# Ledger of designs, part 1: VH-VL binders against q9v1v9

All scores and structures are predictions.

Target 1, 196 residues: q9v1v9
Amino acid sequence: MSFVVIITGIPGVGKSTITRLALQRTKAKFKLINFGDLMFEEAVKAGLVNHRDEMRKLPLEIQRDLQMKVAKKISEMARQQPILLDTHATIKTPHGYLLGLPYEVIKTLNPNFIVIIEATPSEILGRRLRDLKRDRDVETEEQIQRHQDLNRAAAIAYAMHSNALIKIIENHEDKGLEEAVNELVEILDLAVKEYA
Structure headers, positions and changes below count from the first letter of each chain, unless a header shows other numbers; Kabat numbers aren't used for antibody chains.
ipSAE, averaged over its two directions, is called F for ESMFold2-Fast, E for ESMFold2 and O for OpenDDE. V2 adds 0.75 times the mean of E and O to 0.25 times the DockQ between the complexes of E and O.
[cut] stands for letters that were removed.

## First folded at step 1 (VH-VL)

Design A01 (framework fv_amivantamab_arm2)
Fold by ESMFold2-Fast, scan of step 1:
Structure A01 (fold): chain C 196 residues (1-196), chain A 121 residues (1-121), chain B 107 residues (1-107)
Amino acid sequence: as target 1 above (196 residues)
Amino acid sequence: QVQLVQSGAEVKKPGASVKVSCETSGYTFTSYGISWVRQAPGHGLEWMGWISAYNGNTNYAQKLQGRVTMTTDTSTSTAYMELRSLRSDDTAVYYCARDLYYGSGSYFDYWGQGTLVTVSS
Amino acid sequence: DIQMTQSPSSVSASVGDRVTITCRASQGISSWLAWFQHKPGKAPKLLIYAASSLQSGVPSRFSGSGSGTDFTLTISSLQPEDFATYYCQQANSFPLTFGQGTRLEIK
């Protein structure tokens, strides 16, 4: 008995808003975890870093060990309550795309669902241009679609290695946020039976 | 099974130092941190600090900074807490606890039995 | 430092009673709060972590709730072995801090 839902999407799809609203409406008592935040907290506890910017400078062996320790802790927590895990399936770097969930990590997490939040490249670009926190060097619509395609491909691969179901939720301006939130709530509510 | 076993009771004079040990077994020592918590007679629980069993990095409560040192010995899976310049108000039961880091939180799932340190003239 | 304040400081109850203990943080700590049971001569025992998650081996009569700054520990049907002092602990940031404790006494 465990229930783990991974939620992913590229920047600008509205993932954080959908997640917040769904958690307010679901009948299940989910714990929301951000994988990167947990990695940082683990590194601070281990005395490896003092600031988040130092994470990228850690040796690859140490980063991999941290990923596995975090995955094991999440797996343990899932025995007591359902987990909604916010993570990046793909991360854009200057030298290419980094996969967010290596095989051993996704296998340890053993998710029930991988939820992918998507929107049109035009909608994403519009949202990014309105976000005052973003870098001025924004991606083109073609670059956004390429990143979204890679994110979906990575999520499918992760699902194959974990036997998770894939759910794509579209967050379009025309349809409104309510429909996307309701679709996520339906998935989260399935956890009620697992912890009854 | 997981066990944390602490050294025995100590009686010290004001100004002395005390070093308490915490020998662990039943888990991979370097995978968890160790926190130290004390309780003075008639008072509540007070966190003293934390040490990483992976690399020995520490974080100490500000009130004890300069008087406390925490160390580990990976070869014996043992953590140590040394408190210097002892005062009568350091009389307390001292605990080591395994630090279960879950989400954004630090939790203590297994504890040592406690070590009574009495500071008197 | 984050200050943790418990209420009440002591409570008298009978076996079978429903007991509620509250804990208030001086600033937001999300859901990163633990509850401990402490009996004289023994080490503290973790009951609840992450505000509402029951630790393995802890009876289901114990439950935790709350988020942000206000938290509650409930014992739904008090048993003889539950007479103890209870502590909340903010797990959010260093330095870790405990509440002053709530003493649960037999009537």
Scores: ipSAE 0.000, ipTM 0.445, lowest interface PAE 15.6, mean pLDDT 84

Design A02 (framework fv_amivantamab_arm2)
Fold by ESMFold2-Fast, scan of step 1:
Structure A02 (fold): chain C 196 residues (1-196), chain A 123 residues (1-123), chain B 107 residues (1-107)
Amino acid sequence: as target 1 above (196 residues)
Amino acid sequence: QVQLVQSGAEVKKPGASVKVSCETSGYTFTSYGISWVRQAPGHGLEWMGWISAYNGNTNYAQKLQGRVTMTTDTSTSTAYMELRSLRSDDTAVYYCAREGYYDFWSGYYFDYWGQGTLVTVSS
Amino acid sequence: DIQMTQSPSSVSASVGDRVTITCRASQGISSWLAWFQHKPGKAPKLLIYAASSLQSGVPSRFSGSGSGTDFTLTISSLQPEDFATYYCQQANSFPLTFGQGTRLEIK
């Protein structure tokens, strides 16, 4: 009696918009959780940090402990209502790409679906240039495609041991945002019967 | 800065064709769709159709099927709308509008518009 | 096709008044609705997207609300530059459709 959907995508694919609209339309009473936000909340409660930028400075072992604590908490919440978990499968750093969900974390979350939101590099670049929340160096189309390739590879690896189904949703201008939202709603509606 | 600049006013006879251009600048042309919207004198806004600047896919209002063609030229960052077999009730101001998909946007919204092109169809 | 119906077709108001315009969709469109301001000789201007989100550069006296089939645009304290025609537009699916417009006139 649990239903967990992980939704991932690189910045600029339209993940937040698709998620918001799908939650408005689905018949299931999902709880939306951002994995990083919950990690920060737990770190503050433990007295480890006062601000989000301090999270990056925590020792790796402490970061891993927080990830496991959060995964355990999400797993418990999923017993009462379906969870839509917003997280990064891959995170770009100055020194390479970090995998967002270690083996132990994915095993604990035990997702039913891993949904990957994708778009063309050109579309992503255009959207990043329009996003007023982004003031970091903008990646080239080649770099964006590389990040998408790595994100998909990571998501597939996460699915290998969790029995999760993988769904790729394309948010292209030619297909329209409506189609992407409807594809996500179809997945979310499957949770209705699990919490009857 | 983002700009959409349309071609100048046209006067056409019934049965003729008109082709309106929309030259864009200030953004990556292939990352956004372009819609065409018209307004006849004394009437409201009417959506005519949409084209993807990425792959050229189109969607036209059924009322205009067979008479309208939308195209793009990526080398000049320009969108075109051609309307054939003109009738007097095609007299209108024609607008191109950029339609994009952003993380903070929901659905099909027009954030930048051309200045409009008056097309008069008169005998 | 989704039909959009605005009410009223025209409103006479004075500077400082609170003005409310409604828009109804013939079927559910969630929050996929935009509001536009249109003045003679100018291109339409996007005011509100996603039913309630204020477009950058638009004065805070404009607000939108609603979901599903019923939507409202409110101007809390009318200014001289606000006299115009206002249109709702469903952003849900092709073909995109506009309401017939509401003309806001000086009382």
Scores: ipSAE 0.000, ipTM 0.447, lowest interface PAE 13.7, mean pLDDT 83

Design A03 (framework fv_amivantamab_arm2)
Fold by ESMFold2-Fast, scan of step 1:
Structure A03 (fold): chain C 196 residues (1-196), chain A 122 residues (1-122), chain B 107 residues (1-107)
Amino acid sequence: as target 1 above (196 residues)
Amino acid sequence: QVQLVQSGAEVKKPGASVKVSCETSGYTFTSYGISWVRQAPGHGLEWMGWISAYNGNTNYAQKLQGRVTMTTDTSTSTAYMELRSLRSDDTAVYYCARDRYDILTGYYFDYWGQGTLVTVSS
Amino acid sequence: DIQMTQSPSSVSASVGDRVTITCRASQGISSWLAWFQHKPGKAPKLLIYAASSLQSGVPSRFSGSGSGTDFTLTISSLQPEDFATYYCQQANSFPYTFGQGTRLEIK
């Protein structure tokens, strides 16, 4: 009755390009949602923030309430059409990694698939170096791989709590993109049966 | 491929209204906001307002409050901007832009329409 | 409203020059600043977002830096196609505001 695909990957894996191309090719009419976009819209709607910086400073309980409101809205939208949900499974901070989806949130989203986009640490490093970050606070290949490992572990935990299937898609340089896009399309096309 | 295609140029008399459309394709329309930005000849860029294609929430520049209305039609993936009580200083090229959010990088306008010239004769 | 002030208002330069444009916010905006290139008859083009992130497809000679109230856009080796007007824009809060623009002219 509903079909929800969560797509995640650490910065530099090419998630946005793969998502865009797959949505162009899939036979299913997916709604693409960025979880963070809806979080901010809900916070503005509720009068909780005027500045982006205030999102980070909101009390944890309010942040969790917003996550639940967003998750419920997505769950309701999924009854009308399939949802491709772009979110962070893990976020690196100066003080450690933040897990992106609390238990109640992932249970409410009830995804069918959690898709993890991955690449080699050297590929990710190369892509990040092409982004002009301020002081090039660039992670080493070792740190990048550690982040990918943690991201995968978090995604597995989310899948266990939601009974979702896990799919790892590798986005390598030189012709790997086409393969990655086709793998995502295969998953997205499964939604056609659910909304026939 | 993401595209924002705007309606054609308009010539209007002072006091009239104009409604500019921004037809989008290549992405899920309701997942992004649309901002409207204009540029009068010889002047800089001026933000007019924003609309959420998800819930229809809007925020308008105070200067235009009461004269501007932004709407969306999700069935056609189209955003609209209507400006009423036109004045000669409303002569400008009007742009729609996709307003993207990501928690790591914040908001930014990543794709723009080609622009619509609105001329208000005096 | 947050006021964005660019300097200089115009700059004359030659191909191969390093050009720096600055943007100052009237209050702290963290890193929530974008830079746009605008050429007559064309839509503005995003160059930099989040103060220092290079938009896909934009040449690496463009770079951004800064946080809080003071920001810079640098073109490390000016090319003929870079002669344009450049705008900073704060995305910290509504209303979004642009700087007045910096016109980059052939010397």
Scores: ipSAE 0.000, ipTM 0.443, lowest interface PAE 15.0, mean pLDDT 86

Design A04 (framework fv_amivantamab_arm2)
Fold by ESMFold2-Fast, scan of step 1:
Structure A04 (fold): chain C 196 residues (1-196), chain A 120 residues (1-120), chain B 107 residues (1-107)
Amino acid sequence: as target 1 above (196 residues)
Amino acid sequence: QVQLVQSGAEVKKPGASVKVSCETSGYTFTSYGISWVRQAPGHGLEWMGWISAYNGNTNYAQKLQGRVTMTTDTSTSTAYMELRSLRSDDTAVYYCARGEWELLYAFDIWGQGTLVTVSS
Amino acid sequence: DIQMTQSPSSVSASVGDRVTITCRASQGISSWLAWFQHKPGKAPKLLIYAASSLQSGVPSRFSGSGSGTDFTLTISSLQPEDFATYYCQQANSFPLTFGQGTRLEIK
């Protein structure tokens, strides 16, 4: 008795909007968790950091220990109610792409679904240009597509380690949002029978 | 059934100490933290601190630093809160509440409350 | 510390009314806010977690909304058993903090 849905997508696909709207419509009582927020909370409790900016400066071994602690916590919470886990499958750095979920972490989380939110590179570029929170260094459509390809590849690898089902949801301009929200709701509603 | 059962009411004189217990059942004790929350007559809810049943780490409200100690006994699945150097304004109902090791769940299961009266 | 401020401090209403209570955080807390109902002689009861998720067993007339710094608890059609004090609580960072409470009174 557990139901964990991981939701991922590169910046600009509309993941946050789809997530919020789906949670309002689903019949299941999901808890929304951001993996990075839990990492920060655990680090604060352990006396390791006082600010989020300090997280990236922690030794890699400590960061991995925190990831496992958080994964075990989420696994226990999933015994009581379904979990929708918002996390990055891939993170772009100046030196390449970082994978967001190590093997031990994804194995412990044991997700039922990994949902990938995608859009066309042109749509993503347009949204990034309109988003004031984005850096002025905007990726080209080719770079965006490459990042989206790598994100999908990483998500598939995560599914292999957890036996999770993969669901790709496309968020297109002009009515695509409503369809994307409904597709996510269909997945979330499957949790009703697991928790009564 | 998940339950938190607290020790009974206490009457203390100023300067004394009080130790309230919170016995838990119906879940894996070490998978959750326990917060202590109090309410003085005519006042709102005040968070006092938190303890991890997993590793015993604590975090206390600054106002209570040096006067409060929280502990757990894993063998009996019981949490304790000791408040020292009691003052009349410590008169309150004290609650234990289950919170996940993360802060995101809030307090889903509460003890029944323990009235602590501090009077001369 | 994150300061939580509720408005109004007290509200008087009749059975069947729509009641709205607001809560403001002094800094961003994402959606990590809970709402509690507290009646004299009883322990507080969790109503809403993660700003908008209804706790199991809580009537559907209760709903929560908001994100960042501004949050709302709504009771769509007030019932006699709903007269109580309501508290918001941020669950984003230590120390955990509660609002001062909103007392809901019969008109």
Scores: ipSAE 0.000, ipTM 0.452, lowest interface PAE 15.7, mean pLDDT 83

Design A05 (framework fv_amivantamab_arm2)
Fold by ESMFold2-Fast, scan of step 1:
Structure A05 (fold): chain C 196 residues (1-196), chain A 119 residues (1-119), chain B 107 residues (1-107)
Amino acid sequence: as target 1 above (196 residues)
Amino acid sequence: QVQLVQSGAEVKKPGASVKVSCETSGYTFTSYGISWVRQAPGHGLEWMGWISAYNGNTNYAQKLQGRVTMTTDTSTSTAYMELRSLRSDDTAVYYCARDYGDYLGFDYWGQGTLVTVSS
Amino acid sequence: DIQMTQSPSSVSASVGDRVTITCRASQGISSWLAWFQHKPGKAPKLLIYAASSLQSGVPSRFSGSGSGTDFTLTISSLQPEDFATYYCQQYNSYPYTFGQGTRLEIK
């Protein structure tokens, strides 16, 4: 059997910190994979891009082919050990939001859980303003909430097409991190029995 | 504040085992991992492995798998690294480092323990 | 394993100079890259974490940038205490790997 957990959240929800801490605490030996990073690595190996920013300019058919190749690779890895897959359910573009996981991709990944990390818009805005990485666009709280709403809607659609269970984890200030990490650990620990 | 204090220098013969300790203070021990890193004379830094102080999960560098064991003792907030079947090329300064995950990486290091393997 | 390649292997500079050291990962590592300063007889010292975040207590003349596969460490106005070996390290995927080091020498 396989055990695949997809974890998603918009920038600023604290997803990376929660995943690292949960991986330190879980009894299961998960492999952490960033879907976008693996996509980029495959594109570089194929001679399609030299830099990350070129990925969004690739023809849609090439992007879909890369997504399917990566999904199949992840599916095979899941036969040996549980996978925690870090990905964006939605990607903001100048012309709207792109869904991160097309039907055939999510069907191939066949996740057991889709975990959504959320926080209040004001918490997210505060974290983005403190981020030392240069961000071009500072979104308003209303825009941040709209992105979270869309991300949740996309994640629900992915769950519908895969029969995955949905878990929403809230990462609030003032001790909320500890609770969020423990909630993710509970999900990850379910993988222990699948790889006996 | 945060401190990692390692055991003293060791001299071992080839084929022996060495166990280095890393006693921590100034933070909640079980909330962080401990990574072990070594540096042989004239060489760069080499990561050996990582252990969770929460549940004891480990991940070892492949070349050391089968020779290294990492453990923790939560009652003393101490991490241990045992390396078996020592070879002359295991002569190195061994460091423990607190692994703060995505936030700070390896933010605090022990002072280092020189392990010399000679006949 | 993810290979970390640093360039240059060594650089000669004078006090007051701007120095740039680069690090390339063989695979995407997002922002999970740290920079360390190492002096003989001392433990390595964390300078930059998460590719661009300055560690508390580290002088502001140190800065990091980059994401994915290409990263840089910059020292904007070199001081006498900065002559050391610098290492990049990815902590995105196990096994964690270090670059081979860049020795910063007096010109």
Scores: ipSAE 0.000, ipTM 0.430, lowest interface PAE 15.1, mean pLDDT 83

Design A06 (framework fv_amivantamab_arm2; at its last look DockQ between E and O 0.08; V2 from the best seeds 0.00; counts 0 for: pae E 12.2 > 2, placed apart)
Fold by OpenDDE, look of step 2:
Structure A06 (fold): chain C 196 residues (1-196), chain A 119 residues (1-119), chain B 107 residues (1-107)
Amino acid sequence: as target 1 above (196 residues)
Amino acid sequence: QVQLVQSGAEVKKPGASVKVSCETSGYTFTSYGISWVRQAPGHGLEWMGWISAYNGNTNYAQKLQGRVTMTTDTSTSTAYMELRSLRSDDTAVYYCARDSLYYYGMDVWGQGTLVTVSS
Amino acid sequence: DIQMTQSPSSVSASVGDRVTITCRASQGISSWLAWFQHKPGKAPKLLIYAASSLQSGVPSRFSGSGSGTDFTLTISSLQPEDFATYYCQQAYSFPYTFGQGTRLEIK
């Protein structure tokens, strides 16, 4: 009896806003978890890092170990309550894109849903320009679209190994936020039956 | 058990090249990097360079730029360090060490390879 | 490049003594500092990583502390097998750099 929803979206897509609003409206008592944050916490506990920016410096094997640890922890928590897991489907690196969730991690998490928040590249650029709080690399509209496309591909790959349902939620400027929130709430509310 | 086994001692003349091998076992080769460190007689440890077994990226000490080449063979889980245009001051024990894919630590070392450069 | 300065260069001690070696970085390196033990004719051995994490198989009498620029290696009770040269090494950025070493000898 576990219900895990993975939610992902590229920076500037409005994922945080949608997530916040949906959690306020859903009937189910979801625990929101940021995968990266939890990894950082575990790394700190293990004495591997002191600052978040040091995480990227860890060897791949260590990172994978941390991912698995976090995945197991999430899986355990999911036995008690529904989990909304915020993570990135793909990670852009200088050498290409890395899947955010390796095979073993996905198998462990075994999500029910993979939710992707999307918007037009122009909308995302606009939002990024308005929110300069994050140190973000400047991306073109083409690059943004490519990233979103790869996220879709990643979601499909994840679903292949978990049988998760994929939901793409569009968040547009003129008309979309309320609709997007409602779509997410609809998914989250399914957890009520699972834990009843 | 993680092990790094290096090639045997070398004697070279000035101007020659030497290539030291470091065969690894007991771990996923591509999950780490390899650092090379040397120690000349009467001196401390000197970092020579690093190579990622994952993506092949390298970083060499500036002092050795142009003279050193590090490579890996993933099929044999072996790392190589070639030093060219050898000088007398290159006489040292050369070590390979398992290092992180990025920045972490050299936790397992080879037994060392003595390279002697003399006329 | 980041300069690593160890102190002292040499230390004479007896079995059972508490020994402390310090290492200073020319700039902040967070906790990306390692300590190595090196004996003649042997490969260097990692003792401490991430400034304070004890490497597997290393006796608990070894400990590391510090962050930023100042670091310390401590041997709580010196054993006969501990006489060697010790090096600190920053793993914060390339190029990696070592301290000049501290020779620990029998008094």
Scores: ipSAE 0.017, ipTM 0.567, lowest interface PAE 7.9, mean pLDDT 91
Fold by ESMFold2, look of step 2:
Structure A06 (fold): chain C 196 residues (1-196), chain A 119 residues (1-119), chain B 107 residues (1-107)
Amino acid sequence: as target 1 above (196 residues)
Amino acid sequence: QVQLVQSGAEVKKPGASVKVSCETSGYTFTSYGISWVRQAPGHGLEWMGWISAYNGNTNYAQKLQGRVTMTTDTSTSTAYMELRSLRSDDTAVYYCARDSLYYYGMDVWGQGTLVTVSS
Amino acid sequence: DIQMTQSPSSVSASVGDRVTITCRASQGISSWLAWFQHKPGKAPKLLIYAASSLQSGVPSRFSGSGSGTDFTLTISSLQPEDFATYYCQQAYSFPYTFGQGTRLEIK
């Protein structure tokens, strides 16, 4: 009796809008959790940080311990209600991409679905240029596509270590939002049988 | 080769203080916390508190709040536990342990320090 | 504070026996439970972390199970060096708390 859906997507795909609308339309009472927010909450409780910008400075061993505590906490919450887990599939660094969910974390979460919200690189770039301040740091279209490709690869790795199905949901400029929301609602509604 | 070496046994009078040291080696001191645990003769293990070697923050067992102070010295990779206003029931073996926090726990322990409080 | 209650308080057993020790938390602690072995004159030794994960260097005859409130340490075939006192400890939240201990004695 657990149902965990991981939702991910790079900035500019419309993930937050799709998530809000889907949660309003689904018949399942999902709890929306941001993995990073819960990491921060636990770090504060442990006296490790006072401000969120200190999180990236924590030693790796402490970060791993916090990740495991958060994963176990989410797994426990999933016993009582379905979880929609907002997190990064990968994290871009100056030296490459880091997987966002190490093996032990994904095994503990054991998601039923990994949902990737995507759009074309042109659409993402256009949305970033309209919506983001200081757009001088925006990735090229090729970099955007490579990031989305790597997120798909990461999702495959996560699925190999869990029971998750991978679902790519496209959010396009014209008439794509309603289709994307409906596709997510269809997945979320599967949770009704698990908690009936 | 992770090692925690504690200071030697102490004999104290009631009302005095004791400060036990825990010198660490074989790992990055600031990457872990230190827990302190004691065992009185004929009793079980009692957790006293924890200190983060990363930022010096502490959490103490409520029973000891106000009488215990835990500190660290990063330059010597050493943790300290001071217990004040000693009573005869503070007679115990005091242990320090490296604490990886929740998931991995207290994985490496010091050898213990006997503190005897007698009049 | 989360109270940890062990059962039994002592057990007498022979080499080769299978021994089971239980630990119950006063509230749900998920899988944040550790088991320690403690022998007179020595420091406690971590056996099991996260309820069921075996610490490096611990013999495979030791195993842990459970989640939530009820946990079990099992020694599948008792060896002479296993006679000791065993403690469970919750690592769910501060303050950490230990069970009262289970003394395993030679029969």
Scores: ipSAE 0.006, ipTM 0.549, lowest interface PAE 12.2, mean pLDDT 87
Fold by ESMFold2-Fast, scan of step 1:
Structure A06 (fold): chain C 196 residues (1-196), chain A 119 residues (1-119), chain B 107 residues (1-107)
Amino acid sequence: as target 1 above (196 residues)
Amino acid sequence: QVQLVQSGAEVKKPGASVKVSCETSGYTFTSYGISWVRQAPGHGLEWMGWISAYNGNTNYAQKLQGRVTMTTDTSTSTAYMELRSLRSDDTAVYYCARDSLYYYGMDVWGQGTLVTVSS
Amino acid sequence: DIQMTQSPSSVSASVGDRVTITCRASQGISSWLAWFQHKPGKAPKLLIYAASSLQSGVPSRFSGSGSGTDFTLTISSLQPEDFATYYCQQAYSFPYTFGQGTRLEIK
């Protein structure tokens, strides 16, 4: 008995907004977990860091141990209520893209669905420009599409290792936020029968 | 073009139930939600709850939980709000409104239905 | 529940005046704020959505600004038809909540 939905999307697709709105509109009582936030909480509890910036300085073996510890805790929580897990499938770095979920982690999480939120590169660029706080570089539309392509490829790999179903939800101007939220709610509502 | 038309005024005794209808036109009914809002005489606006015309899911204001039921009829593009165990302080004008995330909430409203609860 | 507080509760003004009404949320609501005009015997009318977007058909003298917790509605040159009660409303989370209303009266 468990129901775990992983939701992913590159910055600017509207993932956090869709997630907030869908959780208000689903029949199922989901626990929302941000994987990175939970890793930080566990690192603080273990006395490893005091600030989030210190996380990247931790030895890789310790970072992987934290990922497994968090995955096991999420798996335990999923026995009591459905889990919606917000995480990055891919992370852009100066030297390439990191995959967000190692094999052992995704296997332990054993998700039922991997939901991918997508939009056109132009829509994403527009949203990122509106959210710009400082004078910082913004990815081009071509770079944004490459990141979306890699994110989808990573999500497919994660699904293969967990037997999860993949659902792609598009957050377009013409379809609107309403349709995207409705599609996510449809997936989340499936959890009701698992915890009846 | 988008219109919401509500049923007429009602006078009810305490303990009775009232069911207000909201007939919609000019848009794809099943793509949006409907929120219900009321205003008692001399008071402000109070949100009662929301229903999805897409899947029928509801979310009700806590103080009305157990007394209110919202439904939809897709064949007539109509939303309904039933309030049970009426009290004198339920006397209010009741509104339905299309709930559109593009407009960050309620964009088009029905004309209102006065419900009077008197002994 | 998110609490919405308006200021002032009432304001008296003359035609041609600039009127400002403020609204404060008890927690961050990003831009999920709307302003409504309400006249006796009529349904509330959406004026501003997304904190600052003017609804189609609403006169350009109405404007909204703000984000997070502090928001303002401004009427740049008050007209006779603008005397009404104004409400702010958050749609960030259920339950939706309204401010207590600001009654705009002829001076």
Scores: ipSAE 0.668, ipTM 0.866, lowest interface PAE 1.9, mean pLDDT 90
ESMFold2 (binder alone), look of step 2: mean pLDDT 93; pTM 0.947

